# VHH binders against c4kar8: the designs that were tried, part 46

Target 1, 263 residues: c4kar8
Amino acid sequence: MAELSTPSPASPAPLDGGRGDELEKFTLRGARQILQLLQDLITHRGLITAHTGGGHSFMTAVLKVDEERGRVVLDPSPDPQANRRALAAPRLTCVTQLDGIRIQFPLVGLGEGQDKGRPALFAPLPAEMLRLQRREFYRLQVPLAHELSCLLKAEDLARKPVEVSARVIDIGAGGVAVVVPTGAAEFVIGGTLPACRLALPDGEPIELDLEVRNLNRQTQRNGTEQLRVGLRFAALPRAADTRIQRYIFKTERALNAKARGGL

## First folded at step 20 (VHH)

Design ng22
Fold by ESMFold2, fold request of step 21:
Structure ng22 (fold): chain B 263 residues (1-263), chain A 124 residues (1-124)
Amino acid sequence: as target 1 above (263 residues)
Amino acid sequence: DVQLVESGGGLVQAGGSLRLSCAASGFTFSSYAMYWGRQAPGKGREWVSGITSSGGSTAYASSVKGRFTISRDNAKNTLYLQMNNLKPEDTALYYCAREWPSFDEYIEEYMQHWGQGTQVTVSS
């Protein structure tokens, strides 16, 4: 272990702040627009993924907006560790979808307290919200009834081959997100999973190579933890791409038809 | 508390080799995938390599594949990066991390657990 010199290292730059120019046209900054969008999320009971950093997230919801105090009220996790991570984080990155449009907003200054005698998390209203209305960012939230799964060929903790049938939670033109129980298999961001099989409701499974794009330990609304794995499709043949697009289109049309015909 | 301490950097001639180490403490090292990243002055953070918790699978940025080898010794709580055939463009502050932000745009995740880094300087 020989070093010619050991200069004082510079701190690595934060990952935030580099995306503002492309995102500006999707960014809402008006207080009235922000309040209305938050209220819409409450009205439609939108489920929110709150990223707490360090590879963790938890599922939550906006319970109400306290306009007089200028703050939002979030549903805490039943897992105390998830709440501790949220309170320790310098910011939460909240991600959800409303009417097929991706919504993202930061919460800074999160605190804990009580709302009508129930535990709650509080934060000032966000200064901005991202309403990302672009086709290439679209991700269909897969209905549970479809039982969409992706068979992943990976390794277990003993380095032995394992096949994991992972539930697909969303799907878009470029990939899927899946959940697996923590410890079921090992993944690393940037890794590849060859010869996986995506099972759509119609037809034979699609064989495809996948690249791991993100990993987070996600605490569900019931307090259990799952590993969420974001996967990119390797170059798909046109037939496979067409089947995926057809599934997305049909499912979105069916979901919209149910919304028009029901309450 | 989580602690990650890198070492092994230095000044090296192009074509040379270095072996970086990352000593981990304050968490169950064998339960986490680990990563090497680097940052050159004036540039953003660059993912270099990752390794699964058991060490069974690895991944590399295309710019280093075939030249760099990530490994780990879970009994010693240590992550390694063997860097061969170094090039001037490999000059950077190298750091290890317990997590890595999403590769996909628009999710602003911050890294909580990374080290202060060790400088690698490759001269022509």
Scores: ipSAE 0.753, ipTM 0.916, lowest interface PAE 0.9, mean pLDDT 86
Fold by OpenDDE, fold request of step 21:
Structure ng22 (fold): chain B 263 residues (1-263), chain A 124 residues (1-124)
Amino acid sequence: as target 1 above (263 residues)
Amino acid sequence: DVQLVESGGGLVQAGGSLRLSCAASGFTFSSYAMYWGRQAPGKGREWVSGITSSGGSTAYASSVKGRFTISRDNAKNTLYLQMNNLKPEDTALYYCAREWPSFDEYIEEYMQHWGQGTQVTVSS
């Protein structure tokens, strides 16, 4: 009776088998590098989106790196439900930006406790951090004072056409991330939003088609939930591209000048 | 617990049609956009189609556009994929998903609520 060795369920092939190799060059695994990057995040007070699964995330920050204990300390969400999700998750994927470069790292073994008498989340130091130093991944965090907005043409839950003015939170050559009030409109990944209007400070809105690339229910630091929508420019006229690039460049320059104490 | 159970796969000749179904349970089906993905042998998982919670808007991969139709019956907690004019390149394990990872992000947590898949084989 030959024991039919039940083929071990093939580990789900990475979504992009070819991309794995490409990502290795952007992956930091050195302990010192990881520590330094985490310290840099602390120094810059970088906001981190922590993904908990199920399409949910919350805003956090690295508060401290405890090298002695080999752990990172995170700011908990003001929403107890978000914290429960985080603690229940087998892994958190943390996403942030530093100097326009996207940073991503997993945290496993999340726990809760107190740091100096304040509630905190704890996790072992990440084994690896992804630093995507590529132009296509560059995103400028839009200063709140600029009040960039994108008028989205979408449908509501009743399948009625609606126009939603969404705040732009980041912008790059390839697209924007916006925040939309929960329930304002329906979105689907891969969906196209035609004839939207991106408002830049330097002139008339840019009409463009947008493709939904990601959806995330994000709990903000104020405890409110918002829908973060990642949008790709589906068809960007050259003139529009130039304007966007100019805006990014100008804004970066201004931010850098401010950081240097010049403003 | 979120459960997604795919069915309707099988062997079909090129040019043939199949209709896949996904039975959803353990969550409010009508509150979520739903997706179909597939994984061909030796390839990664690829996005196939998506539909909004209300069913008002749909999206398709370029490779299946005009041939596949995604639909849903919220009363039955069921997602469908009508596949017409099937090609050998459509041979894959087809998955139903409540969440889909970003095309631009490597967030595995968005892959937690996928079904076991149904095999579609298209013979030339």
Scores: ipSAE 0.781, ipTM 0.940, lowest interface PAE 0.5, mean pLDDT 89
Fold by OpenDDE, fold request of step 21:
Structure ng22 (fold): chain B 263 residues (1-263), chain A 124 residues (1-124)
Amino acid sequence: as target 1 above (263 residues)
Amino acid sequence: DVQLVESGGGLVQAGGSLRLSCAASGFTFSSYAMYWGRQAPGKGREWVSGITSSGGSTAYASSVKGRFTISRDNAKNTLYLQMNNLKPEDTALYYCAREWPSFDEYIEEYMQHWGQGTQVTVSS
């Protein structure tokens, strides 16, 4: 009776279809580089989206890098459930931006404790950090004062057409990220939202078609859950593209000027 | 625990049809968008289709548009994929998923709630 050795399940091929090689050039693995980048995140008080799985994430920040212990200290969520999810997760995928550049890094071995008498999350230093210096990944964080919004044409749970005014949180050449109240509308990744309206400060709203690229239930720092929707510009007229680009450039310039103490 | 169990795969000739089913348990099925993906040998996982929680909206990859139909029965906690006019290039392990990674970013945590898959083989 020949024991048919059940072939060891082949490690699932990466979802990126081999794009791993393309990302290698953007991956930091040097200890000093990683430490520096984490320190930069601290300095800039960058908010980090920590993905815990199940389509859930929470907002956090790097509070401290403990080089002696080889660990990073994160701000816990005000939502105990989010923290429980984080601790139960085999890995956190942390996503943030620094100077418009997307940064992504995994944290494994998350634990909870106290830092200087305050609740904190701890993880070993990431083994790698991805710094995506590509134009296609560039996203401008929209200043709250600009109050950018996107009117989304979608369907509700009753399959009725609804219009949802969503706040734009970031914008790039290829799309926007918006936040929508949970339950306001239904979305599906890969879905198209036709005839939406992006409101920019410089004129009339831009009518455009949007494609849903990602969905994430995000627990905010106030404990409220919102749906973050990543949207791609599916069909953007040249004039609209120009306006969007102009807005981005103008805003970047203003932000940079402010950072330099000019405003 | 979230459980997704795919069925309905098999060997078919080119031009044939299959209907895949995914039985969902361990969560409120009607509250989630659902997805089909596939993985061909030696290739990465590919998004195939998605459907909103209510079933009101659907999305398809360009490669399957017009041939595949995603549907759901929330009363039965079941997701379906009707596949018509199958082609050899449709040969893959087909997965049911509650979450799907972003097209723009790879987040492995979104792969946690996938089924074991059902094999579809399309012969020429």
Scores: ipSAE 0.775, ipTM 0.940, lowest interface PAE 0.5, mean pLDDT 89
Fold by OpenDDE, look of step 20:
Structure ng22 (fold): chain B 263 residues (1-263), chain A 124 residues (1-124)
Amino acid sequence: as target 1 above (263 residues)
Amino acid sequence: DVQLVESGGGLVQAGGSLRLSCAASGFTFSSYAMYWGRQAPGKGREWVSGITSSGGSTAYASSVKGRFTISRDNAKNTLYLQMNNLKPEDTALYYCAREWPSFDEYIEEYMQHWGQGTQVTVSS
């Protein structure tokens, strides 16, 4: 009776085989490059979204790189549950941006401990880091002082129309990421939100249709859970596009000037 | 543990119809948006459709819009995909998913809660 070895479920093929090859050119695998990039993240105090799976994430930061031990030190979540999820996850996917470039890297073998008497998360140095230099991936982190918002037209859990004022956290030529209170509305990836209103500082709100491209439940540093919604501009009038581009350009310039000590 | 079990696939002639089902367990089904995806031979995974937790809103890929209908029965913890006017290009392994990665970003963790898939073959 030959035990028919049930074929091990084939590892899910990468979502886009073609995209995998394209991403390889943006993947850093050199130890020195990885260390430098991590150090740059520390220097810039960049916030990192750490994805733990199941659509959950928390905000963290690289606190330290320990080259001697070959590990990275992360800021733990103020939410114990988020930390538990992180520790239980086979892989942590970290996403951030530095100088307008999207950075993504996996961490495997996460552990908890103490760094200088403070709770910390530890992981071996990533084997690879994705650095996306393509302009199409550029997103401007919106300064908190700008109070950029988007009025979302959605439905609640009872299928009633609701308007949700969402804070815009990043903006690019192709869309925005917003944060909403958990439970404020229902979203589905691929769904369309019609007749939304994006408020820019320079004038009247822009009416536009938005497509949901990403959903993440995120625990903030204060322990509050929020929903991050990535939205694509479904149909952007030329005039609106121009305004958005102008805002991005102006803001980026101002931020760069400030970073250089000019303001 | 999250479990998703797809069924209803098979061989069908072009122009035919199939109804896929996905039985969900191990989580509060009614609290999650759900998705269908597919993977054709030699191709990557493709998003097909999504539905909100309440079932109030649905979304479809352009390739299936007007032909496919996603629905759910939260009382039965079951997701459905009615596929009408099937085409040879619809031939694929169809997956049920609780999470879907961003269209713009690759996040592997979103791939963790997919079923084993059900094969749909559409003959010309």
Scores: ipSAE 0.707, ipTM 0.898, lowest interface PAE 0.6, mean pLDDT 86

Design ng22
Fold by ESMFold2, fold request of step 21:
Structure ng22 (fold): chain B 263 residues (1-263), chain A 124 residues (1-124)
Amino acid sequence: as target 1 above (263 residues)
Amino acid sequence: DVQLVESGGGLVQAGGSLRLSCAASGFTFSSYAMYWGRQAPGKGREWVSGITSSGGSTAYASSVKGRFTISRDNAKNTLYLQMNNLKPEDTALYYCAREWPSFDEYIEEYMQHWGQGTQVTVSS
């Protein structure tokens, strides 16, 4: 069919062009530095959230850096729609975390191809990578064994009140990200979810109000789609804030001890 | 394929009211949350309001809360914004969108599905 009569959105602003003074000190531009950081992501098996626009993202990983051809090779999704959205996007915004440091980089010119006879996605090396070494950006990746959950008080598609036990995938000082099966409840960016319950492994659940900050229909590595909901804590009492910070600190220590062989 | 067409803008005196409409086609309207945004002259885009796919929950920017009401009619594939007690600061190009970027200022996403907009001008 014919193209829309409405204008398409412009490309996202470049990292160094916007917020230049604030982000510039965290921005890597040297080719060797970029190659090393990408290799570090491969070595640490970093999972990457690739944002394709339109409220969609998919989980991927950097499989390798092809230095001879000057490109990165990404793991394609088993879902063909996720791959088509990625290939159609003027820019992928890739977000991950390495050793507790947030890593972000754009990929432009994404193409499909093969690597050793297997389907792959590839793009030229990014011209810049953001390595945000600041406390405010830290999000603890919650171990699955903790079964951390947040009971959300929302509505289903029939406008009926529903309580959804959503798995917490990360937590920081200011909020959580959760995953919900697509269609289990409705959310809107900017919406408030009052009287939710965050269940920490030890102690009573914390009652808190949450604000929806982001929504992504996220295609997982196995091709299934989940709704990832980014939630900000509305004003927390100091006791609740202290419990959250304690959980983060204790879990960080335990994860670091396991990474060093259990000391 | 996706089409969002706004209407209902115009010139209005401060304190007045306008009702904006957004006609949707090319997708299953009832399965998407919808948003109103605006762009004032010389400013970046501003999130104004959002509504869930069923219409059961709404959200508003603090600058418009209590004055603006978002609603939808899924049978007519139409999104609405009732704007009351308009102020000169509300002067902007208003557009509807099928998605909105993360409020996290460090995650840069682009909007794919949004309309061309309808101008609202508020004078004294």
Scores: ipSAE 0.732, ipTM 0.910, lowest interface PAE 1.0, mean pLDDT 86
Fold by ESMFold2, look of step 20:
Formats: sequence, C-alpha cells, structure tokens
Structure ng22 (fold): chain B 263 residues (1-263), chain A 124 residues (1-124)
Amino acid sequence: as target 1 above (263 residues)
Amino acid sequence: DVQLVESGGGLVQAGGSLRLSCAASGFTFSSYAMYWGRQAPGKGREWVSGITSSGGSTAYASSVKGRFTISRDNAKNTLYLQMNNLKPEDTALYYCAREWPSFDEYIEEYMQHWGQGTQVTVSS
C-alpha cells in the first residue's frame, strides 16, 4: 500500500485522486489546443465561475490571452474581498460551459495588475484544460425571464422549520442549482431536503426529495454574495423526469433559435 | 489562523468503540457546518459525516450510518464522532473539516481548512 500522508492546507493537492484519473481522457495538454480553447471562450464571451476554495467562488471572464508573456487576463470582481480571496488562493478552479460542453481549468500564480489602464487579474497559461464532452455534465442555464423557483423545506439557524423560495439558476437531468440569500436556512453537504417543490411552467409544481451535493458562497458579477446550493433529484418519478427533459429541450431550442435570428 | 486538531484515535478490536474529538480555533465555530472525513491507505479522501452549524441536522455515508454519530458542542468549539461497532474497513486517518468539496465527480476543489487527523486502526 502507498504511504499514508497528512493533507497540507497550503498545497493545491487533488482531493479525490481516483476520480481525477477517470477524467484523464478529457484532459487537453497541448499548448495550441489550450490557446485555441481560451480564445474560443473569449470570442463567445463565456462567463466563468472561479472557485477560490473554502467554499467560495466568484464570476469572471477571460478578457484576453497574452501569448508573448504566456498569461491569461481575467476580469476582476467588483467586490474587493472576492479579489483578495482569489489572490490568496494557491489555485483557482475555473469552470464554464462552451457549446454545451463543460470546460474546467486550473490557474496557479494569480496576480493583480492593470490592462490598458483597467484593473485586471493575471495568471500563467494553464498547463491543462478539461473538456468534458458528456451529456450528464450538461446544465441548462435558466433564463431569468422564466423565473423558475424551487420551494425548499429546510430549517433556520434556530432549528425552526422554514420554507425558502429559491431561484433556479441551472437545471440538468440529475438536479438543479439554486441561489438562497445568505442566512435564510441551514444546509450541510450530504443532507436531504424532503418534499421540496420544483415549479416548471407546464403544470403544477413537482414534489421531490433533494440531496445537497455542493454549497458555495458565490460572488456575482454585481458584487453581491449568494449561497449557491447544488441539489440532486432523489427517486425521480418517470413523469417528473419527462417534464424536466421537455423543459430543457424546449428552452434549448428557443435559445438556439434566438441565437440564429439575433444577428 | 484556522486550526483544527483531532484526537481520540487508537488501536481497537473489531466491534469496539472510539470517540473522536476535533478542537477548533481561529474562527467562529458556531457559524459553520462541520464534517468528518477519512483516508484509508492507498485510497482517496472519503466523506464520513456532516452536521449543520446549529447541530439541527446530520448526514452520514451509507457505510457508517447507524454506527457513527456526529455531534457538536458550540460552547466548547468542539466537534465529535462517536464510532460504534467498528470494522476493519473503518481503519483510516480521520480528520475534521470546515468545508467539504462538491460531491460531484467533475469538480476539483481545493480544501482550505482541515485537521492533520487522528489514526484509527481496527484489528481483526
């Protein structure tokens, strides 16, 4: 057996090493491939979630690639605390989606500076990027106009039952992500929320049990912080699954039609 | 500044019990959900249990449910794990953490605040 070691809080070590090995076939390591993918993100103006560790992230974008200096340039947050967390982090894990494909890449050595007189964040080009071309990773970004919500049955800080109407920000085959005002309810990763209600446009809300899969304090582009809660569907009935898949399909088609006609 | 120190591990026979403690300092303990994890030789880190900041809700891995009990004393800034009916497969370095990475396999997250761990060895 391998030597048992104590994890180090200062090291950007892989947490679930065995699962990283399963993702190797999706890993891009060629310099030209990486530069092209970064340029594609710039061209499509992709929004990126940058995870700074400790359960925090902020929204950003790649502004440019400086090939001569071997650097990427990122949009800083309007919240200076989010920028301080990013600069202090040993590693940023950047996550985005391009053409329905999940893109993930690490940035190490982040620094602060200016680009054309505007504040910017800089990092060396990543040595690898993950391009996860699998449909189970797909999450539809829910348009604000749809006002999708999920009623969560949880507890507040005094252990009193509370119902929280949470905005659904993305939805996929296996779950939703919602945003909740900080302090509105307590959550724990691995916990179960029974009898929640997902409101879709095409009928009565769906009653379902949800499992908390991730918790992240996320700083939005406007600088406000919300709690992002990733929720897995438990024991989803076939009829409910069909309604969810139909919503995703119809919304994708509508968004694609606007993209073709929006020239 | 954040410090998490585990204790209570040791060598125990199968079927035995141990109670682990995690002393927390450098942050407002009562404001955070807390977690126990473990790492067996040659394996990755495994989520064992979690508890909300108030202690009102708990969650457990299927492999330990019914045998392990997580609890906290917010006045003493201490997290506990009562481990009953121990099995050889429970042998691992046990550590507490102030956060836990996403359960989703596709997100690699850096953990910032966890303890150095306490060894639990269950003999057959």
Scores: ipSAE 0.686, ipTM 0.898, lowest interface PAE 1.1, mean pLDDT 85

